# VH-VL binders against StAR-related lipid transfer protein 5 (STARD5): the designs that were tried, part 5

Target 1, 213 residues: StAR-related lipid transfer protein 5 (STARD5), of Bos taurus (Bovine) (a1a4m6)
Amino acid sequence: MDLATAAQVSEAVAEKMLQYRRDKSGWKICREGNGVSVSWRPSVEFPGNLYKGEGIVNGTPEQVWDCVKPLAGTLRAQWDENVNSFEIIESLTDTLLFSRTTTPSAVMKLISPRDFVDLILVRTYEDGTISSNAANVEHPSCPPNPAYVRGFNHPCGCFCEPLPGEPNKTSLVTFFQTDLSGYLPQSVVDSFFPRSMAGFYANLEKAVKKFFG

## First folded at step 3 (VH-VL; framework fv_tocilizumab)

Design b02 (from t10 with heavy chain Q100K)
Fold by ESMFold2-Fast, scan of step 3:
Structure b02 (fold): chain C 213 residues (1-213), chain A 119 residues (1-119), chain B 107 residues (1-107)
Amino acid sequence: as target 1 above (213 residues)
Amino acid sequence: QVQLQESGPGLVRPSQTLSLTCTVSGYSISSGYYWSWVRQPPGRGLEWIGYISYSGSTTYNPSLKSRVTMLRDTSKNQFSLRLSSVTAADTAVYYCARDKWLVEYFQHWGQGSLVTVSS
Amino acid sequence: DIQMTQSPSSLSASVGDRVTITCRASQGISSYLNWYQQKPGKAPKLLIYAASTLQSGVPSRFSGSGSGTDFTFTISSLQPEDIATYYCQQYDSYPLTFGQGTKVEIK
C-alpha cells in the first residue's frame, strides 16, 4: 500500500471514528459501574457489534495516552491483560503506521490467541484530544500465522479528551469493533467485550497511578 | 485566527439552483473539523443545512437532503453549497460555519450572505 | 428531530436586571446544549457550550445550567450591549436544531 492509498484509507477510518463519537443515538447500555459505562449497537461494518466505553481517568490526556496508545515499546503491553504484544511493521509517517497486535488466550482458553494487522492513524485535535484510529489491512510482511487465529478490527480506537477546568483528568472514550473470527459461541462473544472493556478501565486507573502517580 | 467568508449571487429565480461558496483563511479545510451551512429566513430562527467534513464526507438535514449538495475545493480552501429547485421559502441569510466535532458548536461563522428568491 | 422550545419569546428589562431564559428539549439531550447571542445584522456568537461552559472571552455575567430536557441561561446584570436575540442549540443528534430564539430588549 502506498502512502497516498494508506492516507486515504486512514482518513476514512478517522471520519468513521468521529461519527461514532458524535452519534449519541442507538446506544444500548450493557454494563455500568465504578464510573464506567459500556454500551453497544449493531455494527454496519460486519455481522457483529460496535462497543463504546466511557469513563473519567485520573491523569492528564498525555499520561492516559501514554498508557493506552496501541504501539510497540509502550506502557500498554505492560499493564493490559488483553494484549500480548505490539509490533510496528512499517511507519509511513510519524502518525501513520502498520502494526501487528497479538492477544493471549481468553475465557479459560475458549478464545484462542489472535493476531491483528492494522493501519493506525494517530490524531491530535485543536482542543488537545489525542486519538487512535485503526482498521484491518493486509500487509505482505504479515501473512496468516498458523499459531494464531487472524482477527479483524473494523474502525476502532480511542479518544483521550481533556476535561475543561480539570487538567489532571481525562475523558476516555473507546470503541471496539472486532471480528474475532473462528468459531465461537455467540454467548461467549457477547459477554467478553463488555467485561473486558470494564476491566480495561479499572486496570488503566491502576496503571496511570503506578507510572505517573 | 480563522475567518470564513460567504460569496455568491444575492438573487435567484424560483426553480433555479442557489449556489454559495465559503472561503476559509487561517486554517486548511482538509486538516480537520466539519464545515457547515446554516440559514436564517428574515425575522426567523436558525436552521442547520448540513456539513462537509475535512475528508469530504457529507451529512445533510433530512428536510433538505434531496435538494442539497456540498462540495469542497481544497486547492482554494473553499467549500460550497448548492440548493436546487428553490422557492420563496428559501429566501434567507446563509452562513458558513466551522463545527467542532467533540462539542459540536459553531465557534467561527462567516458574516452571512442574503439570498433572495424572487422573479 | 429534537425540538427546542425557548421561553419567553421576548422580554424587556432594565440595565442591571437579572435576565433568565429557559430552553426545553423534546427528549433528553444530557448536557449537549449550546447558547448563542445574535445582534442585528450579525452572525451568531457562541457564549456557552456543553450547557454550562463559558466560551473564552465571554463576560462572566453570562451563565448556563441544566441537563436532560430543561436548561437555563442567565445574564446576572444586563448591560446595554446585551441587546440581542439568544438561541439554544442541541447537539445530541442530527439534524442539529435550534430554539426559536428569545429577543432581549432594554427599556
Scores: ipSAE 0.006, ipTM 0.521, lowest interface PAE 11.2, mean pLDDT 87

Design b04 (from t10 with heavy chain V103R)
Fold by ESMFold2-Fast, scan of step 3:
Structure b04 (fold): chain C 213 residues (1-213), chain A 119 residues (1-119), chain B 107 residues (1-107)
Amino acid sequence: as target 1 above (213 residues)
Amino acid sequence: QVQLQESGPGLVRPSQTLSLTCTVSGYSISSGYYWSWVRQPPGRGLEWIGYISYSGSTTYNPSLKSRVTMLRDTSKNQFSLRLSSVTAADTAVYYCARDQWLREYFQHWGQGSLVTVSS
Amino acid sequence: DIQMTQSPSSLSASVGDRVTITCRASQGISSYLNWYQQKPGKAPKLLIYAASTLQSGVPSRFSGSGSGTDFTFTISSLQPEDIATYYCQQYDSYPLTFGQGTKVEIK
């Protein structure tokens, strides 16, 4: 995909992410506690759900971004139990790239390892918010790999938002919209994302403290 | 610093297309925010028509969606509203406004332009 | 669409009075509500956002409270310059919707 096409596709994904962030309607809370809320609504992109996580993290937006950014060689793979690796396939610009992510087995090995190929756009907004905006894409360098079940991310990512008057705190809003593929029991899929997202926030809080406090 | 100003014909005939332009100064419309149109019939309340984002994506009020088109002209730092098949019910003061992307409130408004639909 | 209903539709009060306006949403909107002031012949002016946060530069006599479906806007001591129509607006879902307005007059 050339730069112009990738820019157009990624801008469309980023606009969907902003729409998810602004649209407060239709969200059903499926888990909450310890200052974190996880909610869902039916996806219009695939036969599954869009999940939204919301929580305040004790760290600056830059510190939180350094922990959550889905890029190779970052802190994310060191603390996030749901990720094994990030690989840069091709960087089109400093903020636009093709990436491959691998995940470990989960739920007593009922969910086998997956890999995901995505186009990722990193965006900074005028209020200091930093966001990742990703969606699945095909890339010739990353055909299906027999060691993994190929999964598909529909528009997904996060917003690391400054809190007015509290420079050492960040509002983190995450969106997960993942087709895990394969033959999985519905009950396993339905319980996986709410639990994983709540765990993500708990582990992130500890990671920010470990790396920056 | 940021200013919005509506312009366009104040009289439109029934069945024709209402066309308004909002000229923005002090901020580039392609650099951020959502750019909205809100109308107010004489003596009545406010109705949100829709927005066009800094990147050109649009969202319209479902009650008007079949008749509304919004466009932007980044070279002139303008965004526009076209409302087709107008009737007397479309007579209103039309405001353009800047909408915050995360918290949808309107801090900056144009002064308003009255459009009368009459033969 | 979420319907926003304001009460009262109009009121008359004296300078120095406490004025209270209520806004009710037809479904839960959390705290995703704004309040605007509109003086005759002028565009609306944002006073309060997120139900209770006062916009910078707005006098402290204006306040907002509430969550879910029931919201209150208060002017603690009415001043002559507060003669206006006040509107609530929800931003929980599209389309964005406004209340019908409350006209505040001095008698």
Scores: ipSAE 0.007, ipTM 0.555, lowest interface PAE 9.1, mean pLDDT 88

Design b05 (from t10 with heavy chain S53Y V103T)
Fold by ESMFold2-Fast, scan of step 3:
Structure b05 (fold): chain C 213 residues (1-213), chain A 119 residues (1-119), chain B 107 residues (1-107)
Amino acid sequence: as target 1 above (213 residues)
Amino acid sequence: QVQLQESGPGLVRPSQTLSLTCTVSGYSISSGYYWSWVRQPPGRGLEWIGYIYYSGSTTYNPSLKSRVTMLRDTSKNQFSLRLSSVTAADTAVYYCARDQWLTEYFQHWGQGSLVTVSS
Amino acid sequence: DIQMTQSPSSLSASVGDRVTITCRASQGISSYLNWYQQKPGKAPKLLIYAASTLQSGVPSRFSGSGSGTDFTFTISSLQPEDIATYYCQQYDSYPLTFGQGTKVEIK
């Protein structure tokens, strides 16, 4: 994919992310506690769900972003139990790249390791919000690998939002819209993301304290 | 300082297309925000027509969707509204406005342009 | 579409009076409501967003409250320059919709 095409595709993904962030209708709360809310709605992109996580994290937007950014060589793979690795396949610009993510087995090995190939755009907004915006793509360097079940991310990512008057706190809003593939029972899929997202926020709090505290 | 200004014909004949342009100064329309059109028939309330995202994608009020087109011209820092098949019910003051991206309020408005639909 | 209904449609009050306008949504909209002031011949001006947050530069005599379906806008001490029509607007779902407006006049 050339730069112009990748820029157009990633811009469309970023716009969908912003629409998800702004659209307050149709969300069903599926998990709530410890200052974190997880809600869902049916996806219009695939036969599955779009999940939204919301919570306040004790750290600056830059500190939180350094912990959550889905990029190679970052802190995320060191603390996030849902990720084994990130690798850059091809970097088109400083903020636009093709990436491959691998995940470990999950749910007592009922979910085997997955890999995901995505186009990722990092965006900074004028209020200081930092956002990741990703969606699945095919890349010639990353054909299906028999050691992994190929999964597919539909528009997904996060917003690390500053809180006015509270510079050491960040509002973190995350969106997951993932086709895990591989003939998984729907009940396993439906239970996985709410638990995984709630755990993500708890582990993120510990990680920010560990790396920046 | 962000400023918006509407321009276009103030009189449109029934069945024709209403065309308005919003010229923006003080901010590049390709740098962010949603850019909206809102109308107000004389003596009545406000009706949201739709917006164009800074990338060019559009969302329209379903009641008007079949008749509305919005476009941007980033070289002139303008965005436009076209409303086809107009009737007397489309007589209104038309405002362009910038919509704040996280909190969905209309922060900056043009002065408004009255468009009368009459033969 | 979410219907927004304002009450009253018009009111007349004296300088210094407390003025209250209500806005009712046809379904729950959490706190996703804005308030605007519109003077004759002028574009609307944002006063309050997210039901209760005062826009920068707006006088503190203006306030908003409420959540769900019932919202209130208050002017604590009416001034002559407050003569205007006031509109509520929901942003819970598309299309964005406005109330019919409340005209505020000085006696």
Scores: ipSAE 0.014, ipTM 0.580, lowest interface PAE 7.8, mean pLDDT 88

Design b06 (from t10 with heavy chain L102Y V103G)
Fold by ESMFold2-Fast, scan of step 3:
Structure b06 (fold): chain C 213 residues (1-213), chain A 119 residues (1-119), chain B 107 residues (1-107)
Amino acid sequence: as target 1 above (213 residues)
Amino acid sequence: QVQLQESGPGLVRPSQTLSLTCTVSGYSISSGYYWSWVRQPPGRGLEWIGYISYSGSTTYNPSLKSRVTMLRDTSKNQFSLRLSSVTAADTAVYYCARDQWYGEYFQHWGQGSLVTVSS
Amino acid sequence: DIQMTQSPSSLSASVGDRVTITCRASQGISSYLNWYQQKPGKAPKLLIYAASTLQSGVPSRFSGSGSGTDFTFTISSLQPEDIATYYCQQYDSYPLTFGQGTKVEIK
């Protein structure tokens, strides 16, 4: 994929992410607690669900972004239980890159390790919001690997939003839209994401305190 | 500092097409946000017409959708409104405005341009 | 479309008074409501978004509250510069819709 094509694809993904953030209709709350809300709706991208997480994190937008950005050599893999590694396959610009992510086994090893190949766009907005915008792509350097089940991220990512009047707090909105692939019982899939998203926020709060407080 | 300014004819004859342009300074329209048109008939309230996104996607108010077209000219940093088959009911002050990314609220507005539909 | 109804349509108050305006949505909109101030001949100015969040640079005498279908906008101590028409706006669903406006005048 050349730069022009990758830019077009990533802009479409970023537009989808903004639609998810702005579209207030159709969300069904599946978990609430400790200041975190997880909601879902049927995906139009694949036969599965789009999940939304919302919560306030005690840290500046820059500190929170440093902990959550899905990039190689960052803090994310150090604290996030759902990620083993990030690898940059190819950087097209400072904010547009191809990445490969690997995940550990989960749910008493019922979910075997996955890998994901994504095109990722990082956006910064005038209000100080920083977002990641990702979706699956094929890359010649990363064909399916028999050591992993190839999963597919449909438009996904996050928004690290400043809170007016509270510079040491961040509103973090996350979107997960993942086809785990393979033969998994639907009940396992349906219980995995709400639990993983709530855990993500709890672990992130601890990580920001560990690395910046 | 982001500034928006409307321009276009202040008088349009019935059955013709109303055309307005919003010139944006201080921010590139292709870099982000959603760019809206909102109108206000004299002595009445506000009506949202539609938006065009930074990527060129459009969404129009269903009540006006058959008559509305919005376009962007990224080289001039402008976006425009075309409203076809106008009648006296389309007489209004027309505002361009920038929508927030996640809140659908209007932080920045143009000064407004009065368009009178009259023969 | 979601209908937004404001009450009252107009009011007259003295400097220093507490002014309250209400806005009702025809269906639940959670906290997806904004408040704008419009002075004669001027574009609307955003005062409050997400029902209760004060826009940067807006005086603290302005506040908002409510969720679901019933919302309130308050000016704790009316100033002469606050004479204007105030509008609520929902952003729960498209099309975006505004209330009919409340005109605030000084006695």
Scores: ipSAE 0.007, ipTM 0.588, lowest interface PAE 8.9, mean pLDDT 88

Design b07 (from t10 with heavy chain Q107D H108Y)
Fold by ESMFold2-Fast, scan of step 3:
Structure b07 (fold): chain C 213 residues (1-213), chain A 119 residues (1-119), chain B 107 residues (1-107)
Amino acid sequence: as target 1 above (213 residues)
Amino acid sequence: QVQLQESGPGLVRPSQTLSLTCTVSGYSISSGYYWSWVRQPPGRGLEWIGYISYSGSTTYNPSLKSRVTMLRDTSKNQFSLRLSSVTAADTAVYYCARDQWLVEYFDYWGQGSLVTVSS
Amino acid sequence: DIQMTQSPSSLSASVGDRVTITCRASQGISSYLNWYQQKPGKAPKLLIYAASTLQSGVPSRFSGSGSGTDFTFTISSLQPEDIATYYCQQYDSYPLTFGQGTKVEIK
């Protein structure tokens, strides 16, 4: 994929992420507690669900971004139980890159390790919001690997939003839209994402305190 | 510095299509932001018509959706509004504006173009 | 659609007075509200966004507060150049909607 094509694809993904962020309709709360809510709605991208997580994190937008950014050589893999590794395949610009993510087995080993190949665009908005915008892509350097089930992320990412008047707090909105692929009972899939997203926020709070507190 | 300027006919007959163009300077419309149209009937308040995004996707006010079309000309750095089947109720000053798309505020506006719908 | 209602519709005050305008949303909009100033014959000018954040270059006498359904815009010391109509605007959901406007005049 050349730079021009990658830019066009990633811009379309970023546009969808903004639509998800602004659209208040159709969300069903499936889990809430400890200042975190997880909502879902049917995906229009694939036969599955789009999940939205919302919560306030005690850290600046830059500190929270350093903990959540899905990039190799970062803090994310050190604290996030849902990730084994991030690998930069190819960097097209300072904010546009191809990445490969691997995940461990999950749900008492009912979900085998997955890998994901994504095009990721990082955006900073005028209000200071930092956003990741990702979707699956094929890359010749990363064909299917027998040690992993290839999964597919449909438009996904996050928004690390500043809170006016509270510089040490961040509103974190996350969107997960993942096709785990393979042969999994739907009940396992439906319970996995709400639980893992709630755990993500709880573990993130501890990570920000550990690395920046 | 960013500047927006509306252009197009100031008089449209009932049942015809209102067409306006916004020319942007100082920023590429394909690089970011949403690009919006907002109108104001004489002596009344503001009504948001819709936007076209930096990527070309559109969202229109449901009250006008069946009559509105917006498009971009990235080579001229312009975006346009077409409003079909106009009536006297469409008489207004039409503004183009840059929409800071996450916060949805309008930070730069054109000077406004009065469009009168009459026979 | 979310309805935005401003109060009062018009007011007259003296130079130096504290002026307060309120804006009420028909449903909760968090802090997703902006305030604009419009002088006769001119386009609106953004003063405040996200309920309380002052736009760059805007005098500090302007301020905003509130969340949920009830919002307040204040001019701490009215100046002659502040004669204008002021509008609130919500961005919680589409379509974007504006209040009906508050006309501020000097006595």
Scores: ipSAE 0.007, ipTM 0.485, lowest interface PAE 11.7, mean pLDDT 88

